# VH-VL binders against Proteasome subunit beta type-11 (Psmb11), part 11

Target 1, 253 residues: Proteasome subunit beta type-11 (Psmb11), of Mus musculus (Mouse) (q8bg41)
Amino acid sequence: TTTLAFRFRHGVIAAADTRSSCGSYVACPASRKVIPVHQRLLGTTSGTSADCATWYRVLRRELRLRELREGQLPSVAGTAKLLAAMMSCYRGLDLCVATALCGWDHSGPALFYVYSDGTCLQGDIFSVGSGSPYAYGVLDRGYHYDMTIQEAYTLARCAVAHATHRDAYSGGSVDLFHVRESGWEYVSRSDACVLYRELQKARSLEQELEAKACGIYPEPATPQGARECKELFVEQEEVTPEDCAIIMKTETM

## First folded at step 18 (VH-VL; from b04 with heavy chain L109Y)

Design c04
Fold by ESMFold2, fold request of step 20:
Structure c04 (fold): chain C 253 residues (1-253), chain A 120 residues (1-120), chain B 112 residues (1-112)
Amino acid sequence: as target 1 above (253 residues)
Amino acid sequence: EVQLVQSGAEVKKPGESLKISCKGSGYSFTSYWIGWVRQMPGKGLEWMGIIYPGDSYTKYEKNFKGQVTISADKSISTAYLQWSSLKASDTAMYYCARLEYDEGWYFDYWGQGTLVTVSS
Amino acid sequence: EIVLTQSPGTLSLSPGERATLSCRSSQSLVWSEGDTYLHWYQQKPGQAPRLLIYEVSNRATGIPDRFSGSGSGTDFTLTISRLEPEDFAVYYCLQSTRYPYTFGGGTKVEIK
């Protein structure tokens, strides 16, 4: 399982793979790991699907009751605190759930991590699941708050696709969601193997373009002339240890 | 079994007060919202307001705010609809209904109705 | 406030015929994906409303399978596949997606 979410200038991105035990059968649909909570709020699933579905059902009921009493839905932060409190009340059920709440409220785009032990943490980037170390490797190298929408979509797709390539428990397709001020959108579902191949082709083309540019520099106008090739071009190093991916040198475009 | 039993039909004159009741049984009365619905003769159904008997939190529809009082006595599992001064236009059938909100958010049990007739 | 418009106002049919009742909402009734709170009630003369269909398409307990509901977003339909004598009544749609909850104006299904 690989899930990720990140907050950026234009909202919150949530993405996940679709592999499940049911995904091994032609009659069983691929697992859905990004779940709408309401029109401006998504949640991810990383524990058992039954545990997460139960918590989202209970959360929706409580959110509706609060909307009925107060005239508006709680903020993303308020929702995260509510979910953490609910999970604390039901610790005896032996439920193990980690989730990222992705939303947009009056304070703008918001992202919270909630774990079944009651942990509630605000942040800009979260990834959860067996594939998360590989997803974090890509996210840590490519993330910045000021990304364009297309850069954010590309980053999310690359992160999940890389994780599906490395993690035996991740695979299938990449689901991508975008939470804007107006609400969440289901952006795409793309085959993870196809995305990974396209990513490798794009890296190769970028390396070719950078290599062609390297051989052309302004040359000093002197009688003896000195010529130096500036800028080192380095291919990204990919290591397959059991450890988390190390931040690799970034090629500049 | 869940039941909502309303008080009997009322014939009143304009200016009189009236309090009609809705008694819930067979369930935890304080754990479910109760709504009140008006049906004028030959007309459709209109929401008047809702109450949560557990803490008496009450919400009124705009046309009924200040016109009626919705209340509950949780010690006897009873919700009330009350007028301080009836008008002829209050002639209608009045229903109470329980909100099911665990899954479906619909009104699953209804009282039998209380006919209120206001005439000189 | 969400307005529900039912059509037709009156539907005159004979027993055994198919009845199709429409309910149109002024706003989407989707609260969250998969959660559309549009319900159908039947009311016979002198009786309280009875729940038929909840959340668009789910039959309430004890409701015959000749009753079915469909639709999405703003457009909803109640279908009675084969009218029985006991089905001649007034039918209301109700939305509970957003307070204040509202009823449609009703469709009277009567003997032709």
Scores: ipSAE 0.620, ipTM 0.835, lowest interface PAE 1.6, mean pLDDT 82
Fold by ESMFold2, look of step 19:
Structure c04 (fold): chain C 253 residues (1-253), chain A 120 residues (1-120), chain B 112 residues (1-112)
Amino acid sequence: as target 1 above (253 residues)
Amino acid sequence: EVQLVQSGAEVKKPGESLKISCKGSGYSFTSYWIGWVRQMPGKGLEWMGIIYPGDSYTKYEKNFKGQVTISADKSISTAYLQWSSLKASDTAMYYCARLEYDEGWYFDYWGQGTLVTVSS
Amino acid sequence: EIVLTQSPGTLSLSPGERATLSCRSSQSLVWSEGDTYLHWYQQKPGQAPRLLIYEVSNRATGIPDRFSGSGSGTDFTLTISRLEPEDFAVYYCLQSTRYPYTFGGGTKVEIK
């Protein structure tokens, strides 16, 4: 599983792979790991899918009850604290392992990590799951707060796609969500294998373009070839934000 | 089986006080919100306010705040709607209803209604 | 405050005809994906309101399948596919997406 979220100038990005945490490679690996909580708040999933779904149902009901009493929904921070308190009170029951809450409230874009032991952390970048070390590698090199929307989308797609290539428990497609002041949007679902192959081709093309601009034609790195996602083996190659920018198709989103 | 049973019809004069009741049975009374609805003769339904009997937290609709009192006695599973001084314009049918908020956030059980008539 | 506008005010029809009732909201009634809290109630003379349909399209227990609901966002419809004599009543929509919760003005379905 690879999930990530980061806060930037234009909101919060949440992205995840779609590989099912349930058993068998016979079925198409499609599941939702980024779940709407309400119109301005998303949550990621980690741990068992059933436990996470139960906790989000309970959270939504509690948020509705709080809205009824207080006249407005809690802030992202308030929601994170509520979820942490609920998880702490019910340790040893059906529990989600970890979640990132991604939202926009009166304080602007906000991102919190909540873990079932009661941990509640604010931050600019979180990645969770077996693929998260690989996602962090890409994020740490490419992240800055003032990214454009397209740079942010590219960074998120590349980070998850790279993680699906390296982590056997991550795969399928990349789901991408964007939380703005007006609410969250489901931006895309893209095949992770296709994204990764486009990254390899884009690196080769970028090297050729740079060589032409400098008047030099260095030998491009050879891609590991066209392979199915499950059978790919590749030399370790560094992924950069520039490589990710070339991978993107022209989109109006 | 869930039931909401309201007190009987009332005929009153302007200036008199009145307290009508809504008794819940067949469920955990303190765990569900109770709302009050007015229906003036020949008119539609108007929301008056809501109470959570577990802690007596109450919200009133703007036009009814200060005009009525909503309360509950959880020891006898009963919600109340009360006037300190009735007006002829208070002549209406009054319903209580329970909020179902586990699956749909709708009012699933209603009292039979209490007709209040205020006249000289 | 969300205003619900029902139309028509009165619908005069004969038994066996199809009835279509409209409820329009001043704001979207979507709370979250898949959660739209628009409900329909029936009120017969001298009786308390009865829940017909909850969350746009779900029939309440014991409600005949000739009753159906549809719509999204701000525009909602209650349809009675074949009116029976017992269906002549007043119908109200109710929203519970945002407090204060509000009723529509009602549509009276009467015998022509």
Scores: ipSAE 0.648, ipTM 0.840, lowest interface PAE 1.5, mean pLDDT 83
Fold by OpenDDE, look of step 18:
Structure c04 (fold): chain C 253 residues (1-253), chain A 120 residues (1-120), chain B 112 residues (1-112)
Amino acid sequence: as target 1 above (253 residues)
Amino acid sequence: EVQLVQSGAEVKKPGESLKISCKGSGYSFTSYWIGWVRQMPGKGLEWMGIIYPGDSYTKYEKNFKGQVTISADKSISTAYLQWSSLKASDTAMYYCARLEYDEGWYFDYWGQGTLVTVSS
Amino acid sequence: EIVLTQSPGTLSLSPGERATLSCRSSQSLVWSEGDTYLHWYQQKPGQAPRLLIYEVSNRATGIPDRFSGSGSGTDFTLTISRLEPEDFAVYYCLQSTRYPYTFGGGTKVEIK
């Protein structure tokens, strides 16, 4: 999984891959890892799909309750704290859920990281999932608060695409969302492999143009061969039936 | 089975006080909001306010704020609507209703209604 | 405050006919993707309202299949595919997307 969110002048960008890893073997073709919570609030999901869905259901319920009682929804910060508090009550359950809450409230765009241990952090950049180290590498180089909307979209796509290229547990498509003052919008879905190739081509062209501008005719770097995205067909090694025998020693004391 | 049972019809004079009741059964009374709805003769439904019996938190619709008092006694699973001084304009059918808890906010169960007639 | 406008005010039909009732909202009733809090109630003469449809299209328990709800955003419809004698009543829409919750003015379905 690769999810990311970052705050910039024009709101919050959220992006995620769509590869669903149901355990080691079943790649569900498309999972939605950016979940609408409210018209002005998105949540990213990292963890088991079932657990994430449950927490968002609970969160929605609590938000509706607060809205009923108070006449308005809590701030993004308030929502994040609420979620963190709820998750903290279930400490000890091997629940591993990481979320980035992206929203726009009266204070403007806001981004929070919430973890199942009750951790709640405000920040400008968050990435969660197995691909997050790769995504951060891209984000840290390209991120600045005053980015244009197009720069922000490109950065998010690039970060997820690069992460999916390196992370075996990330892939499929890249979903891109933009939280604005008016609410969140779905921007695009793009194939991660195609996107990565396009980004590589664009980068190469830019480098060539820069080299030309600097009068440095780099010797044509021999096109290192397009390493074919070998679909690592992990051959299902036939786990021979023998190893299931052990566990049933019910000691009859 | 979830049931809301309201008190019987009332005939009162202007200036008199009145308290009508709504008793819930078949569910956890303290876990659901109770709303009150007015229906004037030949008119539509008007939301008046709601109460959470668990902590007695109460909200009133703006037109009914200060005009009525909503309360609850959780020990007997009963919600109340009361007037300190009735007016002829208070003549109406009054319904209590349970607000659904898990899947959204809507009135899923209703009392049978209490007819209040205020006449000189 | 969200205002719900129901139309027509009165619908005169015969048993067996199709009834189409409209509820229009002054604002969008979408709370979140997949969550729209518009509900329909039936009230027969001398009786309390009864929940028919919740959240636009979900039939309440015990409600016949001839009742269906549809719509999105600001425009919602209750359809009775084939009117039964017991369906002649007043129908109300309710929104609970934003506090305060508000009822529509109602549509009376009467026998022609």
Scores: ipSAE 0.846, ipTM 0.932, lowest interface PAE 0.7, mean pLDDT 89

Design c04
Fold by OpenDDE, fold request of step 20:
Structure c04 (fold): chain C 253 residues (1-253), chain A 120 residues (1-120), chain B 112 residues (1-112)
Amino acid sequence: as target 1 above (253 residues)
Amino acid sequence: EVQLVQSGAEVKKPGESLKISCKGSGYSFTSYWIGWVRQMPGKGLEWMGIIYPGDSYTKYEKNFKGQVTISADKSISTAYLQWSSLKASDTAMYYCARLEYDEGWYFDYWGQGTLVTVSS
Amino acid sequence: EIVLTQSPGTLSLSPGERATLSCRSSQSLVWSEGDTYLHWYQQKPGQAPRLLIYEVSNRATGIPDRFSGSGSGTDFTLTISRLEPEDFAVYYCLQSTRYPYTFGGGTKVEIK
């Protein structure tokens, strides 16, 4: 899993890969790892899909309850603290959930990291999941608060694409979200491999242009062999419609 | 079966106090919010306020704050709406209703209503 | 505050006819993706309101299939496919997307 979020002048960007792992099998249907909480709040998810979904359901319920009681939704900070507190009550359960809450409230754009151990941190950049070290490598080089919207989108795509290229547990597509004052927006979904290739090409072109501008004709870099992305044709085992029926039954206990 | 049963119709004079009741049955009374809704004669529905009987947390809508008191007695599964001093303008049908939560809030069960008539 | 405007104020129809009631909100009622909290109530003369539809399109328990809800954003519709004599009532919409929660002014469905 690779998820990231960062705060910049124009709000908060959230991005994630869509590869889902089922136990020992890496090839599961595409999952959404950026989850809308409400119109002005997104959460990224790292952990078991079921656990994450449950926490967000609980969070939503609590937020609606607070709105009913207090007449307004809590701030992003308040929501983060609430989530952290709820998770802390379950510390004895080997629940490993890491989330970045991305939102816009009366104080402006805000980003919080929340972990299942009750950790709650405010920050400007967070990446969570097995691909996070790779994502941070990209983010740390490119991030600045005054980025344009396009720069921010490109940075987020680049970070996730690079992470998916290196991390065996990340892949599929890159989902990109932008939290603005008006609310969150879904920006795009792009194939991670295609995106990575495009980004590499663009970078090479930029380097060539810079080299030309500097009068430094770089010796033609010998094309390091295109490692054949072996398309692991994961045979889509036809999930027979019967398996969808089992997930509905467990909610009645 | 979930039921909300309200007290009977009331005829009062201006300046009198009144307390009407709403008794819940067929569900956990302390686990659901109870709301009060006013309907003036020939008019629409107006949200007055809510109470959570489990902890007696009460919230009033702006127009009703200070005008009425909402309370509950969980021991007898009963919610109350009361006036310290009635006005002619308080003449209306008053409904209690249970709030259900399904990702959002809505009234799923209603009392039969209590007609309050305030006349000189 | 979100204002719900119901139209028409009065709808005069005959039994067997189709009724279409509108509820328009002053602001979007979308709380989150796919989550919209608009509800419909029926109030028969001399009776308490009854839940008909919750969350735009879900029929409450015991509500006949002739009742259906639809809509998105700011525009919502309650449809009665074939009016029965017992359907002549006042219908209210309620939003619970944003506090304060508010009722519409109601639409009276009366016999022509």
Scores: ipSAE 0.878, ipTM 0.956, lowest interface PAE 0.5, mean pLDDT 90
Fold by OpenDDE, look of step 19:
Structure c04 (fold): chain C 253 residues (1-253), chain A 120 residues (1-120), chain B 112 residues (1-112)
Amino acid sequence: as target 1 above (253 residues)
Amino acid sequence: EVQLVQSGAEVKKPGESLKISCKGSGYSFTSYWIGWVRQMPGKGLEWMGIIYPGDSYTKYEKNFKGQVTISADKSISTAYLQWSSLKASDTAMYYCARLEYDEGWYFDYWGQGTLVTVSS
Amino acid sequence: EIVLTQSPGTLSLSPGERATLSCRSSQSLVWSEGDTYLHWYQQKPGQAPRLLIYEVSNRATGIPDRFSGSGSGTDFTLTISRLEPEDFAVYYCLQSTRYPYTFGGGTKVEIK
C-alpha cells in the first residue's frame, strides 16, 4: 500500500494506489484507499482493507450523530481526535491501521496522521503503507507549500507511481484527490505503470532540455528497458507497526 | 413489529395547554431517535424536532424552538409533544416518526398522527 | 438550508399509466461519493406518511416493484411504472444530507 497526503497553499492533496491483497495473494480487485469521510474530509488508509473500512464506517456514523446533535460540521482536528480516541479503545487487538485524515474546515486546510494506537499528529506531509518510504523520497524533493495545483498533482502522482514501481505491495492505479474549500474532489485515476513511464519520459525530456540549455549535450541515455510491472505474488508478511507509517514534520496534538 | 401509536385527536381553545403522546413498541425504544412532524391542513410536512429517548437529548427546529416541548419517558417507551399555550395556528396533524440510520438518517416508521384542532 | 422543490404540484393520471415525479434540490445532496440521502414518502388520504424509497433508489420493506427511485446530485425522480388505484396519494421527498433535514412540498397524484 502507498498512500500520501500533503497540505499546500491550495488545499490538501490525497493520493493512493489501488492494489489490494486478499489473504496471501496480491490479486484482489482494486480497492479504494482514499475514503470519503465527509464532503470536506478524506481519509487515506493503510492496513487491512476490512478493518479500515470498518473504522471509517464507524467514524462516519459518529460524525452523523454529532451533526444531528450539534448541527455543525465537524472540524478536521475534531474528527482526527475522534478517530484516534475510537481506535485507542481497541488497543491490543493487533490492529494496524494508519490513516492520513485531511480536510478543509473553518480554520483552513488541515492534515492529520492517525494510528490505531491512538496516535494523532498534525502535519503537512504524511505517507502511510509499505510504499511510504519510497513516496517520501519523492515528496521530500518536490514538496513546497507554494506549489501550483498542477505541480501538486504531478508530485502526488509521481510519488505514488514511484512507490508502486518499487513496492511489491503497491500497484494498480493511482487515485488522486484534491481537498478544496468547497470540499474534496476526485481528480483522476491513472494506471500506475503507465503513469510511471510517462513521468520517466517527462523527466528525461526535462533533463535533455536543461542539458541543452546548459550547453551540455548529454550522451543519449540508452532507454533502460520498460521493466514489466511484475505482478509479484508476495506472501502477506505481517506488517509491523513500524512498517505502516513514516511520520514527517509532525506535531503532537 | 415496529409500531408507533399516538394519542387521540384533541380539540382545544386558544391559550390551553396540551400534551400528546407517541408510544413505541416492537423495538428498543431507547436506541432510536423520535421525531415530530407537523402537517397543517392541506399543507406539507414540517420537521419540528427530535429526541433521543436513551438520554433525553432534544433538538428543535428553529421555527419550533420555544413553541413546543419535546420529551420522552423511556420507562413506558413514550415520547411527548407539549404546548404550554395553544394558538389557532397550531391546528394541524402531528406525527411522530422513528429515525433510522443507514449511513444517513430517515424516518422509517410513523405514528398514525394526532389531529389537534384549536378553535375559539 | 437545502430547499427541495417537487414538481409537478399535481399529477392527474389514470390507473395503469406511468407516473414520474421530480424532486430538485437547491444544492447537491451528495454527502460522499455514492452516498446521497434523498428519500421518498407516500401519504395516502387520511393516513400517515410511509417510507417508500430511501437513499435515492432503495425500496423500503413491502414496497411494490412498480415504485423506483433514481437521480443524482440535485435531480431526483420517483417513478411509478403502472399506477394502481391505491397509488393515488401525495408523495414527499426528504433530504438528510445536510442539517437541517428538509421535506419537499409534495406532489399529489390524483385520478384523472
Scores: ipSAE 0.735, ipTM 0.885, lowest interface PAE 0.9, mean pLDDT 89
Fold by OpenDDE, fold request of step 20:
Order: sequence, then structure tokens, then C-alpha cells
Structure c04 (fold): chain C 253 residues (1-253), chain A 120 residues (1-120), chain B 112 residues (1-112)
Amino acid sequence: as target 1 above (253 residues)
Amino acid sequence: EVQLVQSGAEVKKPGESLKISCKGSGYSFTSYWIGWVRQMPGKGLEWMGIIYPGDSYTKYEKNFKGQVTISADKSISTAYLQWSSLKASDTAMYYCARLEYDEGWYFDYWGQGTLVTVSS
Amino acid sequence: EIVLTQSPGTLSLSPGERATLSCRSSQSLVWSEGDTYLHWYQQKPGQAPRLLIYEVSNRATGIPDRFSGSGSGTDFTLTISRLEPEDFAVYYCLQSTRYPYTFGGGTKVEIK
């Protein structure tokens, strides 16, 4: 899994790969790892898809309950703290969930890292999942707060695409979201491999242009052979839906 | 079967106190919110307030704050709406309703209503 | 506060006719993607309101197929495909997307 979010002048960008990991099997259908919590709140998820979905359902319920009680719209910080508190109560269940919660409230755009141990951190850049180290490598080089919207989109796509290229547990497509003052927007879904190739080509062209501008004619780099991403078509063994019925007895509080 | 049974019709004079009841059955009374809704004669539905019987948390709508008191006795699965001093303008049908949560809130079960008539 | 405007105020129809009731919101009722909390209630004369449709399009238990809900954002519709004699009632919409939750003014469906 590779998910990321970063805050910039025009809001928050959230992006994630869509490769679903079902235990030891990498070839699960595309999963959505950026989850809408509210019209103004997004959460990224790393961990078991089922567990993450459950947490966000519980989170939504709690937010709705708070709204009913307090009559207030959820704040990003409040939501993050709530999520952290909720997760902290289940520390004994070996739940490994890392999330980047982002949104736009009355205080502006905000981004939080929330971990299943109850850790809650505010920041400007977060990446979670097995591909996060690779994503950070890209983000740290390209990130600045005053990025244009297009630069931000490109950076996010690049970071996830690079991560998916290196991380065996990341892949599929890159989902891109933009949190604005009006709420979050779905920007695009792009094939991660295609995106990576396009980005590489663009970089090569830029380098060629720069080299030309500097009068340095780089010798044509011999096209290192496009290692055919052998899409290991792992045969979708039909995981019969029966096993994931963890009947969370939602005690109706 | 889920049921909300309200107390019978009331005829009162201005200045009198009144307490009407709503008894829940067929479900866990402490696990659901109970709302009160007013319907004036020939008018629409007005949300008055809500109570969670489990902890007695109560919230009033702006127009009803200080005008009525909502309470609950979880031991007998009963919610209450009360007035300390009735006005003629309080003449209305009053409904209790259970608030259900399914990703959102809505009233799924209603009491039969209690008609309150306040006349001199 | 979100204001729900129901139209028409009164709808006069004959049994067997199609009824279309509108509920318009002053603001979007979208909580999140796929989550819109508009509900419809039926109130027959002298009776308590009854849940008809929840979350825009879901029929409550025991509600006939002739009732359907639709809409998005700010515009919502309750449709009765063929009016039965028992369908002559007042219909209310309720939003629970944003607190305070509010009812519409109601539409009376009456016999022509």
C-alpha cells in the first residue's frame, strides 16, 4: 500500500494506489484507499481493507453522533483526535492501521497522521503503507507549500507511481484527490505503470531540453530495455465472500 | 415488535403543569434516541428536542429551549415531555419518535401522539 | 439552518393517477459521496407520521413498491406510481444531513 497526503497553499492533496492485499495474495481487485469521511474530510488507509472500512464506519457514526449532540460540523483536528482515541481503545486487537486524515474546516486545510496505537500528529506531509518510504523520497524532493495545483497533482502522482514501481505491495492505479475549501474532489485515476512511464519520459525530455539549452548534447542514452512488467496475473482465486463476515456485533450504542 | 405508546389526550388550562409520557417496548430503550415532535393544529411537524435514555443526554431545539423539559426513566422505558406552565399556544399534537441510525439519522417508529388542548 | 420547501402544497388527484411530490433543500444534503440523508414520511389523517422512504430512495419496511424516492443534492422527489385510496395523506420530507434536522412544510395529497 502507498498512500500520501500533503498540505499546500491550495488545500490538501491525497493520493493512493489501488492494489488490494488480501493476506498473502497480492491480486485482489482494486481497492479504494482514500476514503471519504465527510464532504470536507478524507482519510487514507493502510492495513487490511476490512479493518480500515470498519474504522471509518465507526468514525462516521461517531461524527454523526457528535453532530447530533453538539450541532457542530466535524473539524479535521477533532476528527483526527476522535479517530486516534477510538483506535487507542482497541490496542489489544493487533490492529495495524495507519491513516492520513485530511480536510478543510473553519481553520483551513489540515492534515493529520493517525495510528492504531493512538498516535495523532499534525503535519504537512504524510505517507502511510509499505510504499511510504519511496513516496517520501519523492515528496521530500519536490514538496513546497506554494506549489501550483498542477505541480501538486504531478508530485502526488509521481510519488505514488514511483512507490508502486518499487513496492511489491503497491500497484494498480493511482487515485488522486484534492481537498478544497468547498470540499474534496476526485481528480483522477491513472494506471500506475503507465503514469510512471509517462513521468519518466517527461523527465527525460526535460533533461534533454536542459542539456540542449546548456549546449551539452548528452550522448543518446541507449534505451535500457523496458523490462516488461510481467504482470504476474495471479489467478484471482475467487475468495468466496463467506470468510470475511467478521460479524462485528455492533453493540448499538 | 417495536412500539412507542404515548399517554392519553390532555385537556388543561393555561398556567397548569403537564407531563406526558412515551413508553418504548420491543427494543433496547437505552440504546436509541427519542425525539419529541410537535404538530400544531393544521400545521406541519416541528422538532422539539431529543434525549438519549442511556445517559439522559438531552438537546432542545432553539424554539423549545426553556419552554419544555424532556426526560426519561430508563427503568420503565419511558420518555417524558413536560411543561411547567402551559399556554394556549401549546395546544397541539405531540409525538414521540425513535431515532434510528443507519449511516444517518431518521425517525423509524412513532408514538400514536398525545393531543394537548390548552383552553381557558 | 437548512430549509426544506415542499411543492406543491396541495396535490389533488384521482385514484390510479401518478403523484409526484417535490422537496427542495436550501443547501446540498450531501454528507459525503453516496451519503444523502433525506427521508419521507406519510401522515394519514388522525394518525402519526410513518416512515416511508429513508436516505432518498430506500423504502421502509412494509412500504409498497408504488412508492419511490429519488433525487440528489438539493432536489428530491417522492413518486407514487398509482395512487391508492389509502395514499391520500400528507407527506413530509426530513433532512438529517446537517443539524438542526428539519422537516419540510408538507404536501397534502387529496382526492380530486
Scores: ipSAE 0.832, ipTM 0.931, lowest interface PAE 0.7, mean pLDDT 90

